# Ledger of designs, part 1: miniprotein binders against q9k998

All scores and structures are predictions.

Target 1, 230 residues: q9k998
Amino acid sequence: MAKEPLIRVLLIEDDPMVQEVNRMFVEKLSGFTIVGTTATGEEGMVKTRELQPDLILLDIFMPKQDGLSFIKQIREQYIDVDIIAVTAANDTKTIKTLLRYGVMDYLVKPFTFERLKAALTQYEEMFRKMQKEAELSQDSLDEMIKQKQAQANMDDLPKGLHAHTLQQVIERLEELDEPKSAEEIGRDVGLARVTVRRYLNYLESVGQVEMDLTYGSIGRPIQTYKLKQG
Below, numbering starts at 1 at the first letter of every chain, in headers, positions and changes, except where a header shows other numbers.
ipSAE, averaged over its two directions, is called F for ESMFold2-Fast, E for ESMFold2 and O for OpenDDE. V2 adds 0.75 times the mean of E and O to 0.25 times the DockQ between the complexes of E and O.
[cut] marks letters that were taken out.

## First folded at step 1 (miniprotein)

Design A1
Fold by ESMFold2-Fast, scan of step 2:
Order: sequence, then structure tokens, then C-alpha cells
Structure A1 (fold): chain B 230 residues (1-230), chain A 86 residues (1-86)
Amino acid sequence: as target 1 above (230 residues)
Amino acid sequence: SPELQEKIDRLATLIEFLQSLLDKAREGDPETVQELAKLIEYLIRAIDWLQKEAENGDPEAIEKARQLADKLREIADKLRQMIEEK
């Protein structure tokens, strides 16, 4: 019924109940089809090579092979497949690693059909755009990736951090032509030093900001911050 | 269709599995109860999708999907009662 080809999805999930529910939810969406389902990362690697799916829904916490190790192996072997991660954890180390390996999105389980639908709908829009635009520029692709990284940061912020304040700090960092201290950045955005340091520490933990030490002629080293990715 | 009947049978098996988890949830922590509530929500949506797929198909499959929906509501009610008792 769809004139455009279906997006081919591989499910890697060790829980039979979660596997079946996710399969049914994906198949409910007209733009997608499940081409395979595996319970382990090892089988997932074999099926990825065999079936060449467009997208993998990957459980991060599987027995024996960690899902993060699976993603690393896929990327190191230059296998061309998109991944949406399914995770029970929302810690900053896991998020940082997922962002580093370029996952399209991540879902914290248990998740609703509406959350899965939102993730898959956004992925479908990106997928179709890449197929229809023969000369999609590198700048356009980079902007999509940057937007996804910003979205991931907003969805999973540590307690006490707010998205609008994080954005203010990021925008100030983007305007800097040299590294600045937390005190200087705080003055510029109208925040207390302690408050802005919390956001800078978060951004450093997720690999978006680089902290450096500046040695003056008088006094102790001062910690300064700058964006790693412009 | 045989494929539709297989999906119905699989959902019935998963619903029966939920009964065993309810016993553990009764003696478990509030997070387990919340996770079960989310899984029940997922299954309700899956059954709704199955009913729509079967709408113009096998009348027996439609009836079985309705029976699964009723069983799931009973499980959801038991879970709600369990939460309220605390």
C-alpha cells in the first residue's frame, strides 16, 4: 500500500515479552516492517550482515554482550546501519557513549507506544529526506546530528538542570573566541558562578565542553571552558 | 488467518505470564508495580491494533481479541486494587 519502500527494522531484545510488544508496535506503523528479531548481540551481528536492515532497535542491557559493545563493533567494522537504543538507564556516561557512536535516538524503558511512534516518525522523516535529496549537503546532515544531540541532552538532564538555562550557557560558549572561566561565563549570562559550573560540568561530562587550566603570573591556575565542536 | 491466530495465541501466553508477575509485585517494590502498569498499557494498545487488523477478517479472531482485552482489564484492575491497598 505504501508507494515508498518500508523501513526495514531488526529487533535485538532478550526479553520475549518486550520483543513481541515492540514488534507489534513497529508493525502498527505503516512505514516500517520487522525483518528479523534476535535475543542476543551475537545473533544480532549475524542478522545485521545477513539482512542489511535500515534500522536496529537495540536493547543496551543484554546478558553476555553489552549493547554498547555491540554498537562499538558495528561502528568499528563500518557497517552502515542506523540504531535507536533502548535502555533502562539514564546516566550521563551511557548517554555520552551513545552520542559518541551516533545513535539516532534512545528510549528509556518501559516506554509508551506514543514515545516509540515519535522516535520512529522523526527517523522516517530523516530517512526519506536523505533518499529523496540526491545532493544532501554535509552541512545539512551535520545540522541534523547536532539537533539530535541537543534533543538527547534536554530529554535526560540531571536533576536540577533546566533545558533553557543549558541552552543559554551553550549559546554563550558558541560566541566565545577564547576559553573563559565559570565566573566570566556566569556574569555574561546572569547566573551565579556555582550554578553555571553545574552546567559546565555536565557539558564536560557529555563531551561537549573542554576544560583547560590557565596559568597566570599571579595566583593559582584558573579553570577555563570552551566548546569542543564549535 | 493462521498468522493472526498465532499473534492472538502469543498475546494470551504473555497475559498468563503477567499473572505470575503480579504475585511478585504484591511482595515487591513500588517500581515493579509501576513497570507492570506500563506493560499492561502496552498490551492494551497491541490488542487494540490487533482488533483493527482483524475487523473485516475472521470473526473468531475478532472474538478472541475481545476476550484477551477483557482478561487484560481484569489484570489491570487487580493491579490497581493492589496499589490502593497500600
Scores: ipSAE 0.000, ipTM 0.169, lowest interface PAE 15.9, mean pLDDT 69
ESMFold2 (binder alone), alone request of step 1: mean pLDDT 73; pTM 0.620

Design A1L
Amino acid sequence: SPELQEKIDRLATLIEFLQSLLDKAREGTGDPETVQELAKLIEYLIRAIDWLQKEAENGSGDPEAIEKARQLADKLREIADKLRQMIEEK
ESMFold2 (binder alone), alone request of step 1: mean pLDDT 68; pTM 0.601

Design A1d
Amino acid sequence: SPELQEKIDRLATLIEFLQSLLDKAREGDPEVQELAKLIEYLIRAIDWLQKEAENGDPEAIEKARQLADKLREIADKLRQMIEEK
ESMFold2 (binder alone), alone request of step 1: mean pLDDT 70; pTM 0.548

Design A2
Fold by ESMFold2-Fast, scan of step 2:
Structure A2 (fold): chain B 230 residues (1-230), chain A 86 residues (1-86)
Amino acid sequence: as target 1 above (230 residues)
Amino acid sequence: TPEVKDQINELIKLIDYLERALQWAEKGDPEKVERLATLIQFLESLIDKLEQEAKSGDPEAIKRLEELANKLKEIAERLRDMVESN
């Protein structure tokens, strides 16, 4: 059996007391290894490039470069590293800013070992999930790519189509036991036939809906629509 | 209260680890001694925080936290003695 890779952690913390507590707490957990420790953001930037850690435990207040400036620099340089922030600040503005910069979690001093362990355990679960996904078969990867492309196509709707209306049409189609015409679907969702037809044509073009010709009691073929079964 | 008890059990493990880490001080490394001293002070802060969380609602938890604070003080005194002896 293959051994799982250790999560490589860099500690950036100017307070020696907090630095040692963080080091000892991380070292108590299997699955993690400390690859470096720095007391400044400037040195932390150097070590991040040099060591390429998976995760940084980052103090937000540091004398030479505060943690917010460090995070901004990391993101602006497109450096691929995850961050858990350690802060004494409990103000809403600082926390919102940290979350906006995409930190994985934040710890407010003073914190308990259990809180740090919870943050690291949650991060490990995410890290292991990503590793397993990298080992997926070609079929699984193709399915994931297909789903992402479908989502991208939905987010990038043609001019004149709106996501809310599209969802309304899809929800109605999901409720149908039999194929229905654009006029029937339009009546059900409160939209004009011409409008609904544009959404149905779009859904057909992206492979979510199939169109068929049916002959009603009136003897003329009409276009009917239903969701494709997955 | 079960949550506080779990946190106290983790503190017991951490303080036990700290006692083992006193071997660093026995080897006469001044930087490691300073690190142990600051770690002890941080653990005192965590115990104070947990005492506030336990409040008057859990006398057993408060008693255990007082015992841990006393043990931490003993460790600090032993660290001081080791430094003075080397």
Scores: ipSAE 0.000, ipTM 0.207, lowest interface PAE 14.4, mean pLDDT 70
ESMFold2 (binder alone), alone request of step 1: mean pLDDT 75; pTM 0.683

Design B1
Fold by ESMFold2-Fast, scan of step 2:
Structure B1 (fold): chain B 230 residues (1-230), chain A 85 residues (1-85)
Amino acid sequence: as target 1 above (230 residues)
Amino acid sequence: DPQVKELLSQIFELLTALRDIKEQAENGDPEAQKALWEIARILYDILKALEQAKEGDPEAIERAKEAIDRLREALDKLREIMESK
């Protein structure tokens, strides 16, 4: 059970034998999954839009569409996808062009499983690093927002009411599926009835909570409280 | 700083909207997960810009506004992805 998402790969390769070998190589790696395989750049463009892969393993020398033209079209259309290029060893000009278009890596035909594995492993490390950085940034903002909420609660509260205790009462009210008395709420949050009533009265005064009168079989009214929606 | 307070208010509103969707989006949909990563990157840019704005960088306020607009677009995209499920 891996919790990390699999890197979704689209394979664009016109040679059926090379296509099958590359598919087998990628499928040997646990961090990757092939979401599609096409034999032409035209089909590859359609599948890129349809499947939204993370990574394209792209053959540069295809009969119907030059792989360089494919990359240019991807970039011109602002399609967010990473590319690892597969090229011939005798083409230095093409390699320089690929690097200018920001491909992640390139493989020179013929290549071994070990070379492909090295390229994909390096890409995976970069992919995971970017995910981690994004997650840390989100956590930092969440923490900052929590601090702002705590400060706002402190500034607004009447003398003798504390933000932490108010939050405990609100959290308990959010868990309720029916109105409860101050005594019941107090027991649940570990506070005296008198203390909880002060917070409930405050929340009622600011429109966060509504108080209902419930008549039991004994005929005596019981005050119950429920969080208002909105 | 009134302008920084206004930006923080907008960010708080957008983060509240994100939390409503985030739990459902985290349930293994790769398209939604990719959108969440993009949102997290935008949030990082906002954080940096706000810190620079507090230090008196006049361009930082414009960067924060631009990043907040990007965040709105990314949230709308995430909602659209979730609705298509």
Scores: ipSAE 0.000, ipTM 0.176, lowest interface PAE 18.2, mean pLDDT 72
ESMFold2 (binder alone), alone request of step 1: mean pLDDT 77; pTM 0.711

Design B1L
Amino acid sequence: DPQVKELLSQIFELLTALRDIKEQAENGTGDPEAQKALWEIARILYDILKALEQAKEGSGDPEAIERAKEAIDRLREALDKLREIMESK
ESMFold2 (binder alone), alone request of step 1: mean pLDDT 72; pTM 0.634

Design B2
Fold by ESMFold2-Fast, scan of step 2:
Structure B2 (fold): chain B 230 residues (1-230), chain A 85 residues (1-85)
Amino acid sequence: as target 1 above (230 residues)
Amino acid sequence: SPELWEIARQLYDILKALEDIQKRAESGDPEAQDAVKELLSKIFELLTALREAKNGDPEAIKEAEKAIQKLKEALDRLKQIMDEN
């Protein structure tokens, strides 16, 4: 909670010198960490699956144009990773391809540290906003769950019935594949027959449980209970 | 969504016009070359907005509309520069 997680970056760049410069630039930024570096799209695909990066810095103009093929493959395989494209060309056909595959940004080599910093800063803002929205959504869900539990505990159950014990009885009933007696259910949940019968009578009164009379051992009538199926 | 289709259509119209302008800029006009680079940067700002709008965020749709308008203005500026030569 106290510290924001680092954005995990994978570098895909065939030139070792450019690869090193890009690594140095990214590592100057406090919000980012390099989790891997590869020289080909094929190895980049393997590392993307292994490392599950948040962001890929991808050289488009590697031998055989593996960068564009890589983007296409990532998207066709529905791999959820963000890409910033790095290229030596600024031609319109390449831009149309990048647009089709939804890259986050585009850097033309040689680029300045300031341009890379701007691109990564904009990406970080988006990343943090998404994390905040996810956390707020989870907190809202947690609050709703807590409110439901508080309501169950505060509900005016008949005197002598407790919410926790009621839940134990309901959970046992949910596991049954056939109707069972109050004595049998009580044995399973660790309650006396008289006690569990009070919960079963309550559940029957609110329409959650059905009671049936069966003639079991040696002609004795037995009351059995099961959850009512809608 | 009608809004997203219209934005995408306008963006492709802009990219087509930019293709023609790039061919003219190849003759070494530094102003035209710098303006092309600026347009490319703005196109990628729009890509982020379109990605967000795809998720149905109304605010992201408005940002995408704003970004496409800025692109049109930048393209018009480039056309004026080209017409002066």
Scores: ipSAE 0.000, ipTM 0.212, lowest interface PAE 16.3, mean pLDDT 71
ESMFold2 (binder alone), alone request of step 1: mean pLDDT 75; pTM 0.640

Design C1
Fold by ESMFold2-Fast, scan of step 2:
Structure C1 (fold): chain B 230 residues (1-230), chain A 85 residues (1-85)
Amino acid sequence: as target 1 above (230 residues)
Amino acid sequence: SPELKELADRIKELAEKLREIADKAKEGDPEAIEKLDRLATIIELLQSMLDKAREGDPETVQELQKIIEFLQRAIDYLEKEMKNG
């Protein structure tokens, strides 16, 4: 049985002490794993491409490259990764700017383990919901494939038989009051006896037509055909 | 039509992404191979449906859009599964 995958987290934080505290906090949570840690935005960009994390914990107050510039680059390059921002700012303008960049949440330093746990728990719920939706999509695709394959197989005729011609033969049989020979049916439909016999043999094999042996005017047995059901 | 060109481009993008995932798949993993084969079959169906949509059937266009959305989600999920093990 396949287990639910761990959420892969990349830490981008320039302070080694904060980096270690964040690592410890994340590692306490069973649903998450740290796949990398970097001290700069430049290294963080490289590791994001290399490791393809699900989530980045990003410090926005880094000396060499601010976190807002990092977020902008991620979005401009259409990199599929979620971000939780770690900031010293608590004013509404800064928070609104982070949310406009599509961050999943933000943590104001200093934060407690309980606050980080709450943020990551909410993220995990959204992550698992997206996985469930994808799994349901796979089930829907399976049903579509099966339906189209079944339809194609049901419409398939033996080599050399055409659906239009088969329909003409069936329509003619529906008009008959009495059994007729392949030659008579062929004459009515404008097909050679040999051709019509192939369609009649097919219809008999699938239980739609009944073949009888009858005697003609010269006393020889003749194969005649009639519909069992329409 | 512009709409059909956009759908054709999306199908090509999904086919390329599926190939990248296949290249990263562990050799000899039968579950991964089965999933990849299923998704490849869907791409073939989408290409066939695109040809029919060019004949001017609006219902086929709607089905194409829906299946492309399902395939996108399925490929994204498979990519995440491959990253995690």
Scores: ipSAE 0.005, ipTM 0.393, lowest interface PAE 10.3, mean pLDDT 74
ESMFold2 (binder alone), alone request of step 1: mean pLDDT 77; pTM 0.704

Design C2
Fold by ESMFold2-Fast, scan of step 2:
Structure C2 (fold): chain B 230 residues (1-230), chain A 86 residues (1-86)
Amino acid sequence: as target 1 above (230 residues)
Amino acid sequence: DPELREAIKRLKEAIDKLREALEKAKNGDPEAVKELMSQILELITAIRDLKEQAESGDPEAQKELYNIARELFDIIKELEQMIQSK
């Protein structure tokens, strides 16, 4: 009973014979179904709204209408649909434009069933991963995002900074009710002031920490730090 | 071209088998429905093989593929009508 939903495909192609061959190829794959076919971009726009497909297989070169204009219109109207472009053009400018508009893949005519299968298999893998992530609660998603950010921060740390020490500083900052100096934070964590200041300066540079100046006496400003919240 | 002749022969045989399976499926035979699916897959494979021969620059294969595409279009229409009737 645990059957994954079929990926719903809309086919936009002006040649009836090419349209039927593409339909046959797509439906040979057990993860996909054709929910509609249209011969023009204008009809395709109407059917996209009506049928709400997951994926559009779009012929870029159609008489009277540019498929690039169709893609632009879809994106400008914030319609949530993925597109795989089918094009006769192999020039760099056209391909870059397609990628800039966020198409999932592109197929250069003539293409084989094997090439189409590869593109659709790759898309199916991405589609299934997105569905699994959508099943997670907001708390689970927040945790995953935090883990990804921590991993990225670890990989991108400046020379001389270590993930373990950074984590100790962050954990101490999370426990603070008020801004504290680098010396105070250092005492709490068991690190020298100079060392803690390097990590605090890094966290400030990436927007995670705010530094305030507190004046306790004549010409003696104290730099204090706290996690950025809000 | 011996390879072209073999590819064309294989495709014609696949089309004939598909037509026979379609006629049996229209009569409501459950086993014929399974055979119909198998013949559709064989036809797709034969089309791919012929297309590969055409892409090698054989103009005779390209002309034959064009003619056969018309027959396949008619078969697809009949399959669509049969599916819609159920």
Scores: ipSAE 0.000, ipTM 0.121, lowest interface PAE 19.1, mean pLDDT 70
ESMFold2 (binder alone), alone request of step 1: mean pLDDT 78; pTM 0.719

Design D1
Amino acid sequence: DPELIERLNRLAEIIDWLATILEYAKKGDPEAIKELAEMIDLLAKAIEYLAREAEKGNPEAIKKAEQLARALERIAKILKEARQGDPEAVKKLAEIIQKLAEAIRELAKEMES
ESMFold2 (binder alone), alone request of step 1: mean pLDDT 62; pTM 0.479

Design D2
Fold by ESMFold2-Fast, scan of step 2:
Structure D2 (fold): chain B 230 residues (1-230), chain A 113 residues (1-113)
Amino acid sequence: as target 1 above (230 residues)
Amino acid sequence: SPELYELITAIWDLIEALRNIREAAEKGDPEAERALYEIAKALLDIMEALEKAKQGNPEAIKKLAEAIRKLAEILERIAKEAREGDPEAIKKLKELAQILREIADALEKMAES
């Protein structure tokens, strides 16, 4: 086993030459590995469920425009995966639409290795930062809770968390009859996955929520959350 | 194989050296777009031949050497036909073409052993 996990990438690209160039570019970078490649969005959905990649490089303008449909299906099926869009369009309106769909970045064909490297490097920085922030947040919250109990003070939230938003997350969890992912809960309360995960991590740290790891057929485990009974 | 490692290194050096051609293609230069297409296709051929050559089959190794030699010829042609714009990029393409030829020659000798 590797000491630090490689970021697992799925390629969805209909042009076989672009597909191979993208594979070569990604494999040149340390920290990334290609776990699969498909030529259609439909096959890409199957592979995403099977392989559970961290990141998809997705061609938006495939025949029948499957890329946009693919992103919508990802959202509708609560799949926890990040997307970098590959597009032939350099139109600002198209780019804004892709960003509204929550893609992490976009690349305009034909792109340079430097541009792809920049996008992947930025993604890796965000990926690693999220892991470090989760660890630091858990430790800091534990220490704050211990200190608050010693001082018998009022219920203060950590900086960056708001009481009204926390209440929305709790109310949604109370309505659930089964564990749900951060992405599912976030969609229900109108929050980005990263934001709702911060609230769920806080609730787990104070013992109000339990987190389970659910393993798909192959690949990345999915974290699900539910309120503790009592 | 040391030769295969050198090939992989040369390919990535080539991809980095192609930045100026890729930037021109992105700006709509038809000649740059065609050059990028020819190079990408040659790289795909090399990658397919490399997968087969990894098993040590002499015929596969010879086919890999032929694919590498074709890429070197493409790079030399592109460098020769290039107008003055980036002398360092042209120089790098010529250097990489020579390195690729040397790798192809070494692989061919290995296959003939």
Scores: ipSAE 0.000, ipTM 0.152, lowest interface PAE 11.8, mean pLDDT 73
ESMFold2 (binder alone), alone request of step 1: mean pLDDT 77; pTM 0.764

Design E1
Amino acid sequence: SPEKVERLAQMIDFLATILERAKNGDPEAIKELADIIEWLAKAAEYGNPEAIKKLQEIADILRKAEEGDPEAVKELAKIIEELAKKMEENK
ESMFold2 (binder alone), alone request of step 1: mean pLDDT 58; pTM 0.356

Design E2
Fold by ESMFold2-Fast, scan of step 2:
Structure E2 (fold): chain B 230 residues (1-230), chain A 86 residues (1-86)
Amino acid sequence: as target 1 above (230 residues)
Amino acid sequence: DPELRELITAIFDLMQIAREGDPEALKALWEIIDALEKAKNGDPEAIKELARIIQELADKAKEGNPEAIKKLEEIARILKEMAEKS
């Protein structure tokens, strides 16, 4: 029988009852495992570094610390982890901020098992797709990159980012004469929007790429990206 | 603190019963969590009403899992004691 790795989840939730219900719901799903639970953002930061989870289920409205500040700290410290936000608020401003910080989804408390299952199932599909795409990229290009480029600097990239894919994204950005969305860039390089967005977020965090918000005729702003001028 | 400790223990026991596949206990647990979110301020009248709601849930679940019903009754009793001491 084939062995499949479980998606490792860290739960950050200040309410002990909500914490245990969320743990129970996540563990009911066969593709996931809780690797840790914490009641504070401060402990959550320590455990994120220690346990290196794939996914954090994060309460945004914790006493003494805003979950938005936690997300900002994670991104500023270049910690590569996906986040699903849990919030009591459904206001547009908070949702836009969460979207800008690149959270994978958000859940409004109280939520049902079915809503959590839907969010985690969507995330699992994306996670598995990213793993297979990374493996295929390695298989197709290991012979081309066998000497020098990736081997000297492998440790300087965050978890889940590969030098080959980063180079493809950079090369496409160099060809752009106008800022483009993650979806457009993804289509151009043959990668899923979510995969490309991870690389674009990294490049923005290290100051190589500018992200602008473009308001369409209707609805939410679209995030567009371009290389910074020298 | 002692009543709060007893309450947390009883709720964790109910969570364990729900985790073992009792659908009625799972539904009751979620209703309890929703009600506790509303009573967060420690309002004695809100806690007293929560105890009444949980007792009604236990009464309605008479044909369900006996262990889950017993835990709901324990939770209701603890909440009533907490409200009387506040």
Scores: ipSAE 0.000, ipTM 0.241, lowest interface PAE 14.7, mean pLDDT 69
ESMFold2 (binder alone), alone request of step 1: mean pLDDT 65; pTM 0.481

Design F1
Fold by ESMFold2-Fast, scan of step 2:
Structure F1 (fold): chain B 230 residues (1-230), chain A 83 residues (1-83)
Amino acid sequence: as target 1 above (230 residues)
Amino acid sequence: SEKVTIRVEADSPERAITLIEFLASLLEKLGLEVEIRVEETDGKYEIKITVEADSPEEAIKLIEYLARALEWLGLKVEIRVEK
């Protein structure tokens, strides 16, 4: 009925050649439009706030600020934007880290137009489905998320959460004599605070963890976590 | 003027068309005039793209630019400067 709105894409890529190739590929797809292009994460953060893109196509390996730091900053500032990562690395550790940050997809350089088209087509399907079902109840939305995770060969965990890491967080919580902050738990299991917070939020949502507010010497409340005993 | 020729192999008509469209679009955005030739042999497609450069220096820059773009796409290519 209504004209289908274009998905607004911001490109963050320091290599002018890669930037141009990505721009050309995205522009070939009728459902997408490039709203901006930046060569640095710092400029990318400014443009993200100014332009409010739906999707960022983000290079992970940039001088001065890597893309993982950019994603962490987006997450910490609660900016509502989806990210598809572009990476030179095809190693398991980098891929797992990207998935833990909840990126929509990742592309390994060099990639074909067909691979980029597949990633963007899959993203467009999800984007359009969310628009058409804007009035979905929270229960219906949760069901959709579970179905998507099953297709991604994940259990009942939200995308970006992995069973092995969840188990490590639980094992650490089992060893605690007193409630600990997300930063403290993260340090012990080798994860960033924001990543551990995602696992703790999940565990809290399923009733396995209790969050307490603890007042430190400076008088500010600190969120601390412990396993619920029943 | 120098002529730069790019040769790319494709194993299907669909892939050949996609490569032609990509390269033509890229070169057009660079403001370059291009000649595209497609040869089919034994079910395989060889795409030859010829562009003219004003100087040897420009030809080298163009070769480097196109080589990086095609390598970025994971394509197996042959690039030559012809006079």
Scores: ipSAE 0.000, ipTM 0.247, lowest interface PAE 12.7, mean pLDDT 71
ESMFold2 (binder alone), alone request of step 1: mean pLDDT 70; pTM 0.610

Design F2
Fold by ESMFold2-Fast, scan of step 2:
Structure F2 (fold): chain B 230 residues (1-230), chain A 83 residues (1-83)
Amino acid sequence: as target 1 above (230 residues)
Amino acid sequence: DKYIEITIKTDDPEEALKIIEFLKRAAEYLGVKIEVTIEKEGDTYRITIEIRTDDPERALTIIEWLKSMAEKLGVEIKVEIKE
């Protein structure tokens, strides 16, 4: 039951009046804290790297640097920060461009406290949901890794094959100076012919053993096995 | 019919103009109707602001901004609700 962290906000706005309005509005909301305020995009970039905010309230129409260029620079540098755009424009083209740059929301000046509150409340819900889902994902990944490790120990061998017995068969094959039949190998390791054949067929299927045909006294070919030399 | 009246007094004409410009921008930004009157009384200027809005949060926001500005400028403000 740890307290949820405050969402850290950086304000980038060149007008001192709008800066103060935005600061006051954000500070009225219990889930947010302002970590910095800058008047230019250049200072905003420096503060973004320094403070690592969760969210930037960004004025799009700044005299010295276009806010769209700021967003593009943030994205090009793979800086992980969310942006809510503050703009004087309400035309469809500008709004579509902002959305294509991946802003979380946009506010058209002049806006009311209620509109800003709605935007920030929606963002907070998303932020908290993402944190919860990330924690659940990590726990799920940890559990899946544990399950896969347990399964890997079984899936290393087909059903009914055991590592100790497989090792006995391999050790016997290593002692052979000539290919031997499943019956001969089974006799040597104290296993039934049908059991040993299952292990030999597995070893052949994974390329560790090669099967040769050898003729018996009756002229019928007999399957014999030996380790592949690699 | 009810409105909020704020009175600010200063002896600096440049300070008076700065306050008026601030209020006009604040009202425009919040979409609130205000009326600003400036009167000269001897060597001082009286700035009277009338705020008319049905949104109490907007009114409170303007009042808080004015309080902050008055504190920085060292001037006294008077706030009254009128009918």
Scores: ipSAE 0.000, ipTM 0.253, lowest interface PAE 11.2, mean pLDDT 72
ESMFold2 (binder alone), alone request of step 1: mean pLDDT 76; pTM 0.680

Design F3
Fold by ESMFold2-Fast, scan of step 2:
Structure F3 (fold): chain B 230 residues (1-230), chain A 83 residues (1-83)
Amino acid sequence: as target 1 above (230 residues)
Amino acid sequence: DKKIYILIVTDDPEEALKKIEELKRKAEELGVKIRVTIEKEGDTYRIFIVIRTDDPEKALEEIQRLKEEAEKLGVEIWVEIKE
C-alpha cells in the first residue's frame, strides 16, 4: 500500500497573483505538493532551511534582492535544493547565467500550464532516478568503506615518513629477485639513500623487511634488504 | 550515460568541501549533474558524490586530477564508475 513520496515545492514569488497561479498549476500535478510560499528571497532562505524543500520555483526579478543573488547564496552555503527559475527575460546571456548556477530548468513568463507541466514532469523523472541511484550506491559506498578499512595502516608513521613514499619502497621490494642495498633501492625509486634508509629501517622495525649484512669486494660491510615471507 | 561515485572520508570537512567546489565548477563546464551527501561518523566525515554524465572521459580526467591533489593533502578519496 506504500506509495512514492510527493516532491516538496517552495514558491518564491513577490506578486500575489502570479504566486496563486503557480500554486494552482503545481497542485494540479499528483506528484508534487506546495510546502510553502514566500514573497522575498530573505524569507525564502529561512523557509528553505526550515522546510527542506526538494525544489524551489524562484522568481528571478524581485524587489530589493534579485533571484540570482538568492541562488548564489544557496550554492555558497551548500544547501542541497534544486531550483527552477522563473524569469521575464529570454535573452541568451541571462539564460546562460542561470544554467551556470546549476538551475534544473527555466520558465519564461508568461508560460502555459503545459510548459510548466513539461518542466515538472522532466524534473520528477530525474528526481526519482536520482533517489533510486542514491539507494543503490549505498551498497557501493559501504563496500568502498570496507575495502579502505581493510587496507588501512593502523600504525602511525614516524615523523618525516609519508604513506605514498612507503608504498613506492614496498612495491620496489616486491619486484626484487635478490636483496639490494638502500642506495640501489633509492636509485630504482628516485630517492636519496638516506631517505630510503629511513623507510627501510621502519619496515624492518615492524617486521616487514629483513636486513642482511654483506661484505663488498673491498671488504666494507653493506646492508641489504628484502621482504619477509608471511 | 555513466554514473561516477566518489567517496571522501576526512576529519577536515572544510578541506574536502573546497575540492567539491572545484568538482562542481568543472561539472558545470561539462554540463553534468552532481549530487552531494555529507554524513558524520565518529571523528570523520563521509562525503558521497554522484555524477551523471554523457561524457565520462572528460569527467574522469578532472576527477583524477582532483584525486591526486586530495591525496597530497592527506584526504582519503575513492572513485567508482558504473554504467
Scores: ipSAE 0.000, ipTM 0.201, lowest interface PAE 17.1, mean pLDDT 69
ESMFold2 (binder alone), alone request of step 1: mean pLDDT 71; pTM 0.638

